# Ledger of designs, part 8: VH-VL binders against S-adenosyl-L-methionine-dependent tRNA 4-demethylwyosine synthase (TYW1)

Target 1, 149 residues: S-adenosyl-L-methionine-dependent tRNA 4-demethylwyosine synthase (TYW1), of Arabidopsis thaliana (Mouse-ear cress) (q8rxn5r50to198)
Amino acid sequence: GKIFFISQTGTAKALAQRLHELCASNDIAFDIVDPHSYEPEDLPKETLVLFIASTWDGGKPPKNGEFLVNWLGESAEDFRVGSLLLSDCKFAVFGVGSRAYGESYNAVAKELSSRMIGLGGLEMIPVGEGDVDDGELDRAFQDWCDGVI
Key: E = the ipSAE of ESMFold2; O = the ipSAE of OpenDDE; V2 = 0.75 times the mean of E and O plus 0.25 times the DockQ between their complexes.

## First folded at step 10 (VH-VL; framework fv_burosumab)

Design J2 (from E6 with heavy chain N31D, light chain D32Y; at its last look DockQ between E and O 0.77; V2 from the best seeds 0.00; counts 0 for: pae E 2.3 > 2)
Fold by ESMFold2, look of step 10:
Structure J2 (fold): chain C 149 residues (1-149), chain A 123 residues (1-123), chain B 106 residues (1-106)
Amino acid sequence: as target 1 above (149 residues)
Amino acid sequence: QVQLVQSGAEVKKPGASVKVSCKASGYTFTDHYMHWVRQAPGQGLEWMGIINPRGGSTNNAQKFQGRVTMTRDTSTSTVYMELSSLRSEDTAVYYCARGPYSGWLPEYYFDYWGQGTMVTVSS
Amino acid sequence: AIQLTQSPSSLSASVGDRVTITCRASQGISSYLVWYQQKPGKAPKLLIYDASSLESGVPSRFSGSGSGTDFTLTISSLQPEDFATYYCQQFNSYPTFGPGTKVDIK
């Protein structure tokens, strides 16, 4: 399995590290991955993928995840690809955002979920919606982790 | 050596269904998308749809949407195509056809073909 | 849908002849064209992909050329086993096939 973090300030990365430790303590092996160093064309080979993704800059992905997010969007619109591509892939997404962004609240996580589903992926649980400003981020993350595991 | 071996000829009445099998050997089954193509007597070749062997997802040509179901069994390296509500114009030779090696993009041409299965629909 | 035409629809030729078959697309398809050979009662066999790339195991007397809308298949010296029907197919969109060119012995 792979855990991807898409992080600007390090919050999503830290949560990904916590998830990795939790999976390891349950004998579930994952690689923690910076998508900057990941070749998106390898994604169809993955059977289990977890995303921890922050939303930044008016709804845009942090720079380290920009290429992967754009690649998913382009692939989802290609007639050859469609829902054929990721049909053997289970996934889950946790978003790190702020309700101060209004309509852009966790936009990256929601886009990731939409694109993975459109490419044939099986969403394990609903998108986790974390808010860095409401004091409940850790609780929301733990609840999401409990659902994944 | 790559081989695609299809089930034998079928004779069906209008309104029935037919299920054709295609057993693959000589390559890693999950490395290649599988397609179905038919050829009616005196007519050209016609693409029917594609199946991803890894997850079993499919995309059917619009003409056959609602009538064709494709499945696979990875343990036997076999793909199946079922065509329902048969009518006389469905009389054709049906081929399974392998796409080239798939990394991330399925491609829509065929490097190996099965021997064909004649399906005759006659009242 | 992208329509393909082939010229000629049929031809007769002798062993050793140079044979050229053309395929024309109703719109540009870049180099997304393949050629198949089909003998009576048999499945098509891939000869050329990406307009000009020779499939492994296909004799070098076969060659393909073209891009955009106009494509050719050439057999430099026709052999007895080359008498067949030849189809082009595009894959710039959902596949469509040309109507075929029958190559007969004189």
Scores: ipSAE 0.358, ipTM 0.749, lowest interface PAE 2.3, mean pLDDT 90
Fold by OpenDDE, look of step 10:
Structure J2 (fold): chain C 149 residues (1-149), chain A 123 residues (1-123), chain B 106 residues (1-106)
Amino acid sequence: as target 1 above (149 residues)
Amino acid sequence: QVQLVQSGAEVKKPGASVKVSCKASGYTFTDHYMHWVRQAPGQGLEWMGIINPRGGSTNNAQKFQGRVTMTRDTSTSTVYMELSSLRSEDTAVYYCARGPYSGWLPEYYFDYWGQGTMVTVSS
Amino acid sequence: AIQLTQSPSSLSASVGDRVTITCRASQGISSYLVWYQQKPGKAPKLLIYDASSLESGVPSRFSGSGSGTDFTLTISSLQPEDFATYYCQQFNSYPTFGPGTKVDIK
């Protein structure tokens, strides 16, 4: 499996590392991956994908995830692709955001989930949502991890 | 060499279902999308749907949604097309047709065809 | 859905003749057009893809041209084995076929 971190300030990256260690401690092998260095066209080859995704200014993805998120969006809207592409891919998404941004709160995580589903992916559990401002981020993340592992 | 071999002719009554098979050989089965196209006697060609042998996901033409089911068996490199609630208008030769290799993105044209399966629907 | 028309619907020609078949799309389809040959009782055979690319194993007397909405299939010198029905097909959207052009012997 793959653990993707879409991270601007490092919070999502740190959580991804934590998840990776948690998986390893349970004898579950994952590769932790920076989307910036990943070829999106390899995504259909993945059978298990976990996203830790921050939402940045304006509800946009951090720079390292911009290409992948856009690729997913464009692919999902292409009639040729539809639900054919990711039928073998189970996935889950955890969002890192702030409720202070209103409608943009975890917008990237929600979009990732929607696009993955649109491409035929199987969502393992609903999108996890973490708020960096409410002091409950670690708890929220742990609860999400418990659902995934 | 690439070969697509389909099951034999079928005669069905209205309201029945028909399941046609297409066995592929001579290439990597999971590397190519498979399509189904039909042709009524003396008429043109009509696309029915597409299946990804890798994972088994499908995308059907609007006209056949809810009535057509496409499946595959990777162990036998065989694709199946089942059409239910048959009506006289469904009388046609049904073809499986391979999409060209184009990586992960399907191309909706057909480089190899099965020999066709005649399905006759009559009372 | 994108509609394709073909002209003529049928034609009679002799061996050695130059044959031209036209396909027109109801809207622009760029170069996402293919041509098939079909003989009675047989499955279609791919001749041209991407409007002008010759499929492997197809004789060089076959050629395709055009882009946008107007396309042409040309047989430079008709051979006995070329008497058949020819179909254009677009794949810019969900695939649709032309009605076919029957080429028979004069």
Scores: ipSAE 0.419, ipTM 0.811, lowest interface PAE 1.3, mean pLDDT 95
ESMFold2 (binder alone), look of step 10: mean pLDDT 94; pTM 0.953

Design J3 (from E6 with heavy chain N60Y, light chain D32Y; at its last look DockQ between E and O 0.90; V2 from the best seeds 0.00; counts 0 for: pae E 2.7 > 2)
Fold by OpenDDE, look of step 10:
Structure J3 (fold): chain C 149 residues (1-149), chain A 123 residues (1-123), chain B 106 residues (1-106)
Amino acid sequence: as target 1 above (149 residues)
Amino acid sequence: QVQLVQSGAEVKKPGASVKVSCKASGYTFTNHYMHWVRQAPGQGLEWMGIINPRGGSTNYAQKFQGRVTMTRDTSTSTVYMELSSLRSEDTAVYYCARGPYSGWLPEYYFDYWGQGTMVTVSS
Amino acid sequence: AIQLTQSPSSLSASVGDRVTITCRASQGISSYLVWYQQKPGKAPKLLIYDASSLESGVPSRFSGSGSGTDFTLTISSLQPEDFATYYCQQFNSYPTFGPGTKVDIK
């Protein structure tokens, strides 16, 4: 499996590392991956994918995840692809955001989930949502991890 | 060499279902999308749908939504097309047709064809 | 859905003749056009892909040209084995076929 971190300030990356360690402690092997260095066309080869995704200014993805998120969007809207692409891929998404941004709160995580589903992926559990401002981010993340592992 | 070998002719009554098989050989089965195309007697060609042998996901033409089911068996490199609620207009030769190798992105044209399966729907 | 038309619907020719078949799309399809040959009782055979690329094993007397909405299939010197029905097919959207052009012996 793959753990992707889409991170601007390092929060999502840190959570991804925590998740990776948690999986390892449970004898579950994952590769932690910076999507910036990942070829999106390899995604259909993945059977298990976990996203830790921050939402940045304007509801946009951090730069390291911009290409992958855009690729997923374009692919999902392509008639040729449809739901054919990720039928063997189970996935889950955890969002890192702030409710202070209103409708943009965890917009990237929600989009990732939607696009993955559109491409035929199987969502393991609903999108987890963490708020960096409410002091409950760690608890929210742990609850999400408990659902994934 | 690439070969697509289909099951034999079928005769069905209206309202029945038919399941046609297509066994692939001579190439890596999971590296090519498979399509189904039919041709009514003396008529043109009509695309029915596509299946990804890797994972078994499908997309069907709108005309056949809810009535067609495409499946695959990777262990036997065989694709199946089942059409239900048959009507006289479904009388046709049904072809399995391989999509070209294009990586992960399907291209909706057909480089190899099965020999065809005649399905006759008659009361 | 994108509609394809072909011209002519049928033609008669002799061995050695130059034969040209046209295919027109109802809207632009770039170069996402292929040509098939079909003989009676047989499955179609791919001849040309991407409007002008010759499929492996197909004789060089076959050629394709065009882009956008107008396409042509040309047989430079018709051979006895070339008498058949020819179909164009677009794959810029969900695939649709032309009605076919039957090439008969004169």
Scores: ipSAE 0.487, ipTM 0.826, lowest interface PAE 1.1, mean pLDDT 95
Fold by ESMFold2, look of step 10:
Structure J3 (fold): chain C 149 residues (1-149), chain A 123 residues (1-123), chain B 106 residues (1-106)
Amino acid sequence: as target 1 above (149 residues)
Amino acid sequence: QVQLVQSGAEVKKPGASVKVSCKASGYTFTNHYMHWVRQAPGQGLEWMGIINPRGGSTNYAQKFQGRVTMTRDTSTSTVYMELSSLRSEDTAVYYCARGPYSGWLPEYYFDYWGQGTMVTVSS
Amino acid sequence: AIQLTQSPSSLSASVGDRVTITCRASQGISSYLVWYQQKPGKAPKLLIYDASSLESGVPSRFSGSGSGTDFTLTISSLQPEDFATYYCQQFNSYPTFGPGTKVDIK
């Protein structure tokens, strides 16, 4: 399995490390992946993918995830690909955002979920929505982790 | 050597269903998308749909949407096509046809074909 | 969807003749065109892909050309085993096939 972190300030990365530790303690092996160095065309080979993604300025993904997110969007629009591509891939997404961004609150996580579903991926649980400003981020993340494991 | 072997000819009445099998050998079954194409007697070819052998996802030509179901069994390297609510105009030879390996992106032309299965729909 | 036409619908030719078959698309399809050969009672066989690329094991007397809407299959010197029906097929979108060109012995 793979855990992708899409992180601007390190919060999503730290949560990915915490998830990795929880999975390991349950004898579930995952690799933590910086999507900057990941070849998106390998994604169809994955059977289990977890995303922890922050939303940045203007609803945009942080730089380390920009290529992967854009690749997913472009792939979802190609007639050849459609829902055929990720049909054997289970996934889940946790978003790290701030309600201070209004309409852009967790936009990247919501886009990832939409694109993965459109490409045939099997969503394990609803998108987890974390807010860095409300004091409940750790509880929201833990609840999401409990649903994944 | 790549080989696609289809089930035998079928004679059906209007309103019935038919299920044609296509057993693949000589290659890694999950590395190539499989298509179904039909050909009415003395006529041209018509694409029906595609199945991803890895996850079983399908996409069907609009004409057959709602009447065709494609499935696969990876343990036997076999693809199935079922066409329901048969009409006389469904009389045709049905081919399974393998797409080329193109990496991550399926392609919509066919490098190997099964021998064909005649399906005759008559009263 | 994208319609293909072929010309001629049929032709008669002798062994050794140069044979030219055309395929026309209702809209531009770049070079996303293939040619198949089909003999009676047999499945189609891929000859040419990407408009001009020869499939492995296909004799060099077969060639393809064209781009956009107009495409040509050429058999430079017809052989006895080449009497068949030839189909074009586009893959710029969901596949559609030409109606075929029957090549008969004279």
Scores: ipSAE 0.366, ipTM 0.756, lowest interface PAE 2.7, mean pLDDT 90
ESMFold2 (binder alone), look of step 10: mean pLDDT 94; pTM 0.954

Design J4 (from J2 with heavy chain S102Q; at its last look DockQ between E and O 0.88; V2 from the best seeds 0.00; counts 0 for: pae E 2.7 > 2)
Fold by ESMFold2, look of step 10:
Structure J4 (fold): chain C 149 residues (1-149), chain A 123 residues (1-123), chain B 106 residues (1-106)
Amino acid sequence: as target 1 above (149 residues)
Amino acid sequence: QVQLVQSGAEVKKPGASVKVSCKASGYTFTDHYMHWVRQAPGQGLEWMGIINPRGGSTNNAQKFQGRVTMTRDTSTSTVYMELSSLRSEDTAVYYCARGPYQGWLPEYYFDYWGQGTMVTVSS
Amino acid sequence: AIQLTQSPSSLSASVGDRVTITCRASQGISSYLVWYQQKPGKAPKLLIYDASSLESGVPSRFSGSGSGTDFTLTISSLQPEDFATYYCQQFNSYPTFGPGTKVDIK
């Protein structure tokens, strides 16, 4: 399995590390992956993928995840690909955002989920929606982790 | 060597269903998308749909939406096509056809074909 | 949908003849065209992909050319085993096939 962090300020990365520790304590092995150095064309070979993704300026992905997010978007537009590409891939997404962004609240996490589903991925649980400004981020994250594990 | 071996001929009544199997050998089953193509007697060829052997997702031609179901069993390297609500116009030879190896991107032409399965629909 | 036509619908030829079959698409398909050979009672066999690329194991007397809307399959010197029906197929979108060209012995 792989845990991808898409992080600008380090919050999503720290949550990914916490998820990794939680999985390890339950004897579930995952690799933590910085998508900046990941080849997106390898994603169809993955069978279990977890995303911890923050939303940044204007609803955009942080730079380290930009290539992977864009690749998913481009693949979703290709008629040859459709829902065929990721059909053996289970996934879950937790978003790190702020309700101060209105419609951009957790936009990257929602886009990731939409693209993964459209490409044939099997969503394990609904997108986790974290808000850095409301004091409930840790509880939202823990609830999402409990649902994944 | 690549080989696609299909199940035997079928005779069906209108309104019934038929399920055709296609057993693959001589390559890594999950490395190639599989397609189904049919040919009515004395007629041309018609693409029916595609299945990803990884996970089993499908895209079917618009003409067959709601009537065709494609599945696979990775443990036996076998693809299945089931066509329901059969009509006399469905009388045809049904072929499984392997797409070329592309790694991650499916392509929609066929490098190896099964021997064909004749399905006859008559009252 | 992208429609393909083929010309001629049938022809008679002798061993050794040069045979030319054309395929025309209803809209541009770049070079996303393939050619198949089909003998009676048998499955189609891939000859040419990407309009002009020869599939492995196919004799060099077969060649393909064209792009856009107009494509040609050529058999430079017809052999006894080449009497068959030939189909073009596009893959610029979900696949569609030409109606076929039957090559008979004269």
Scores: ipSAE 0.348, ipTM 0.755, lowest interface PAE 2.7, mean pLDDT 90
Fold by OpenDDE, look of step 10:
Parts: C-alpha cells; structure tokens; sequence
Structure J4 (fold): chain C 149 residues (1-149), chain A 123 residues (1-123), chain B 106 residues (1-106)
C-alpha cells in the first residue's frame, strides 16, 4: 500500500509518518510517498491507498499534491475513465484543516474522496477530519487510524 | 495468437434473460478492457458497454443501463454479458470485442472480435 | 451522441479500381476515428485506427485520412478479398458507428 502526504507546513507529513509507523508496528507494510514525485498513472496499480491531506489557502491543495489532485479531477471527468480506473483500489482519506476557513475546511480531503470514489475506488471508512485549531487533531487522527488498521 | 471464443446461439422468449460468454486467450486477460457490441440482422453496429477485467468494474451505454450486466472470471479468462427483459428488438448478433492496449486509459475501439453469438427473441 | 454518416451507402467496383469511402461526424472528433471491414457472417476487422494509422497485418493498399469531421478510407487497388461492408467508428466520446458502405463487385 501507499501513504500519500499532501502537506504544506509539515503537519500532514508528520501524521503520515506516524501512520506509517503505526502500520509497521502492526506488521502492515506501506510505502510513504510524496505525491510530487509520484506518477499518477501508476495509481491504478495500487490496491491500498491512504491520504493524509492538508487544505491550503483558498481550499487548494498544497504544492506537492497539486498535480495529483488535478490529475484525479481531470480523470474523474473523462468519459473514457469513468469508474473503471481504480476498481481494485481501497482507500481512506484524513484531512488536516482549520474550521476558520468555513466552507474550505478540509476541502482537499473531501475532493480526494469524491474523486477516488468517482474513479471506482472503494472507500474503507469515511473521510477523517482534523482541525489544527481545536486541540483535538491528535485524537481525531488516532480515531481515524483505529478505523483504518 | 489472440482469440475470443463466444458461446453458442440462443433463442429466448420476450421477458427472458440471456447470458453470453466470451473466453479470451493468447494475451494477458487483465491488460485489456473488453467491450460488447451488437448488430441486428442487416443493420449497423451498436456499442453496449465496457468491462475492466481487472476489478470487474463496468460502464454501460445509457440505452442498456439497468438491463445489462457484465461480469468476468479471471481464473478462466472469460467475460459474460447478461441482458434481461428481452424484447424482439434485442434480436441480434452479440460480439465481445477487445480494446487495444493503451496503458491505463481505455480507448473505445476494438482490435479483436469474438465470432459473435446470435440471440433470437421471439414469442 | 455523435452521429456518423457514410457515403456512398453502396458502390460497385472492379478489381484494380481505386475506391474511396467518406465518413462524416456530426461534430469534431479530432482523429479519434477507426475503420472496420466486415464480411457476411463474420465479425468486423479493424483496418485503420487514429484516422490514418494502418493496423498491423492490414495490406498497404488501405489508407485513412482526415480529421475533425470529415474522414476518408481509400483502397488504392481493389482486390477480390476486399468486397465487403466498411464501417467508420468514432471514439472521441462513447463509441458510435457509421451506417456502413457496401462494396460490391461490378
């Protein structure tokens, strides 16, 4: 499986690392991946994918995830792709955001989930949402991890 | 060599269902999308849908949604097409047709075809 | 859905003749067009893909041209085995076929 971190300030990256260690401690092997260096066309080859995704200014993805998120969006809207592409891929998404941004709160995580589903992916559990401002981010993340592992 | 071998002719009554099989050989079964195309007697060709043998996901033409089901068995490299609620207009030769290998993205044209299966619907 | 038309609907020709079949799309389809040959009682056979690319194993007397909305299949010198029905098909959107052009022996 793959753990993707879409991270601007390092928070999502740190959580991804934590998840990776948690999986390893449970004898579950994942590769932690910076999507910036990942070829999106390899995504259909993945059977397990976990996203830790921050939402940045304007509800946009951080720079390192911009290409992958856009690729997913374009692919999901292509008639040729439809729901055929990720039929063998189980996935889950955890969002890192701030409720201070209103409608943009965890917009990237929600979009990732929607696009993955649109491409035929199987969502393991609902999108996890973490707020960096409410002091509950670690608890929220742990609860999400408990659902994934 | 690539071969697509389909099941034999069928005769059905209106309202019944028909299930046609297509066994693939001579290539990696999961590397190519499979399509179904039909042709009424003396008429043109009509695309019905596509299946990804890897995972079994499908995408059907709007006209057949809710009435057609495509499945696959990877252990036997066989694709199935079931059409329900048959009507006289469904009388046609049904073809399985392989999509070309273009990588991860399907191209909706057909490089190899099965020999066809005649399905006759009559009361 | 994108509609395809073909002209002529049928033609008679002799061995050695140059044969030209046209296919027109109701809207632009770039080069996402293929040509098939079908003989009675047989499945279609792919001849040309991407409007002008010759499928492997197809004789060089077959050629395709065009882009956008107007396409042409040409048989430079008709052979006895070429008497058949020819179909164009677009895959710029969900696939649709032309009505076919029957090439008969004169």
Amino acid sequence: as target 1 above (149 residues)
Amino acid sequence: QVQLVQSGAEVKKPGASVKVSCKASGYTFTDHYMHWVRQAPGQGLEWMGIINPRGGSTNNAQKFQGRVTMTRDTSTSTVYMELSSLRSEDTAVYYCARGPYQGWLPEYYFDYWGQGTMVTVSS
Amino acid sequence: AIQLTQSPSSLSASVGDRVTITCRASQGISSYLVWYQQKPGKAPKLLIYDASSLESGVPSRFSGSGSGTDFTLTISSLQPEDFATYYCQQFNSYPTFGPGTKVDIK
Scores: ipSAE 0.400, ipTM 0.806, lowest interface PAE 1.3, mean pLDDT 95
ESMFold2 (binder alone), look of step 10: mean pLDDT 93; pTM 0.949

Design J5 (from J2 with heavy chain S57T; at its last look DockQ between E and O 0.85; V2 from the best seeds 0.00; counts 0 for: pae E 2.3 > 2)
Fold by OpenDDE, look of step 10:
Structure J5 (fold): chain C 149 residues (1-149), chain A 123 residues (1-123), chain B 106 residues (1-106)
Amino acid sequence: as target 1 above (149 residues)
Amino acid sequence: QVQLVQSGAEVKKPGASVKVSCKASGYTFTDHYMHWVRQAPGQGLEWMGIINPRGGTTNNAQKFQGRVTMTRDTSTSTVYMELSSLRSEDTAVYYCARGPYSGWLPEYYFDYWGQGTMVTVSS
Amino acid sequence: AIQLTQSPSSLSASVGDRVTITCRASQGISSYLVWYQQKPGKAPKLLIYDASSLESGVPSRFSGSGSGTDFTLTISSLQPEDFATYYCQQFNSYPTFGPGTKVDIK
């Protein structure tokens, strides 16, 4: 499986590392991947994908995830692709954001989920949402991890 | 060499179902999308649907939604097309047709064809 | 759905003749057009893809041209084995076929 971190300030990346360690402790092997260095066209080859995704200014993805998120969006809207692309891919998404941004709160995580589903992916559990401002981020993340592992 | 070999002719009554098979050889089976196309006697060609290389999902023409089921068996390199609730208008030669290799993205044209399976629907 | 028309619906020609078949789309399809040859009792055979690219193993006497809405298949010198029905097909959207052009021996 793959653990993708879409991260601007490092929070999502740190959580991804934590998740990776948690998986390893349970004899579950994942690769931690920076989307910036990943070829999106390889995504259909994946059978298990976990996203830890921050939402940045304006509800946009951090720079390292911009290409992948856009690729997913474009692919999902392409009649040729449809649900054919990720039919064998199970996935889950955890969002890192702030409720202070209103409608943009965890917008990237929600979009990732929507696009993955649109491409035929199977969502393992609903999108996890973490708020960096409410002091409950670690607890929210742990609860999400418990659902995934 | 690439070969697609289909099952034999079928005669069915209205309301019945038919399942046609297409055995592939001569290439990496899991690298190509597979399509089904039919041709009524003396008529043109009509696309029915597509199945992905791993056989996990399909995309069917609107006309056949709810009536056609495509599957594939990787272990035998065989694709199946089942059409239910048959009617006289379904009388046609049914072809399996391979999509070209295009990586992850399907291209909706057909580089190799099976020999066709005649399905006759009559009371 | 995108509609394709072909002209002519049928033609008679002799061996050695130059044959031209046209295909017109109801809307722009860029270069997402292919040509097939079909003989009686046989499956179609791919000749041209992407409007003008010759499929491997197809004789060079076959050529395709066009973009947008108007396309042409040309056989520079008709051979005995070329008497068949020819279909255009678009894949800019879900696949649709032209009605076919039958090439008969004169």
Scores: ipSAE 0.401, ipTM 0.805, lowest interface PAE 1.3, mean pLDDT 95
Fold by ESMFold2, look of step 10:
Structure J5 (fold): chain C 149 residues (1-149), chain A 123 residues (1-123), chain B 106 residues (1-106)
Amino acid sequence: as target 1 above (149 residues)
Amino acid sequence: QVQLVQSGAEVKKPGASVKVSCKASGYTFTDHYMHWVRQAPGQGLEWMGIINPRGGTTNNAQKFQGRVTMTRDTSTSTVYMELSSLRSEDTAVYYCARGPYSGWLPEYYFDYWGQGTMVTVSS
Amino acid sequence: AIQLTQSPSSLSASVGDRVTITCRASQGISSYLVWYQQKPGKAPKLLIYDASSLESGVPSRFSGSGSGTDFTLTISSLQPEDFATYYCQQFNSYPTFGPGTKVDIK
């Protein structure tokens, strides 16, 4: 399994570390992956993928995840690919966002979920929606983690 | 040697269904997408759809949406195509056809073909 | 959908002849074209992919050329085993096939 963090200021990375520790305490091994160093063309080989993704400036992904997110979008537009690509892949997404962004609230996480589903991935649970500004982020994250495990 | 061996000829009445099997050997079954293509007697070729053998997801040609179901069994390296609500114009030879190895991207041409299965729909 | 035509629809030729078959697409397909050979009662066999790349095990007398809308299959010196029907197929979109060119003995 792989845990991808898409993080600008480190919040999503820290949550990925917490998820990794929680999985390890349940004897579930995952690799924490910075998508900057990941080859997107390996994604179709993955069978279990967890994303923790922040939404940044204007609804855009943080820099370290930009290439992976764009690659998913381009793949989704390719007539050859469709739902065939991620046929073996289960996934879940937790978003780190702020309601101050309005319509861009957790846009990256929602986009990831939509693209992964469209490419044939099986969503384990609904997108987790965290808000850094409402004091509920840790509770939302824990609830999502409980659902994944 | 790569081989695709299909089930035998079928005679069906209009409105029935047919299920054709295609057993693959001589290569890693999950490395290649499988397609189905048909050819009416004395006519050209028509693509029907594609299946990913790893996860079993499919994409069917628009003409056959709702009538074609493709499945696979990785333990026997076998792909199946079922065509329902048969009509006389479905009389054809049905081929399974293997796509080339392309890593992550499916390709839509065929490097090996099964021997074909004649399906005759007659009243 | 992308329509393919082939010319001629049939031809007669002798062993040793040079044979040329043309495939034309209704819109540009870059080099996303393949050629198959089909003998009576048999499945098609891949000859050429990507317009000009020879499939492994196919004799060098077969060659393909072209891009865009106009493509050619050439058999430089026809052999007895080459009497068959030849189909082009595009894969720039969901596959469509040409109507075939039958190559008969003279």
Scores: ipSAE 0.423, ipTM 0.790, lowest interface PAE 2.3, mean pLDDT 91
ESMFold2 (binder alone), look of step 10: mean pLDDT 94; pTM 0.953

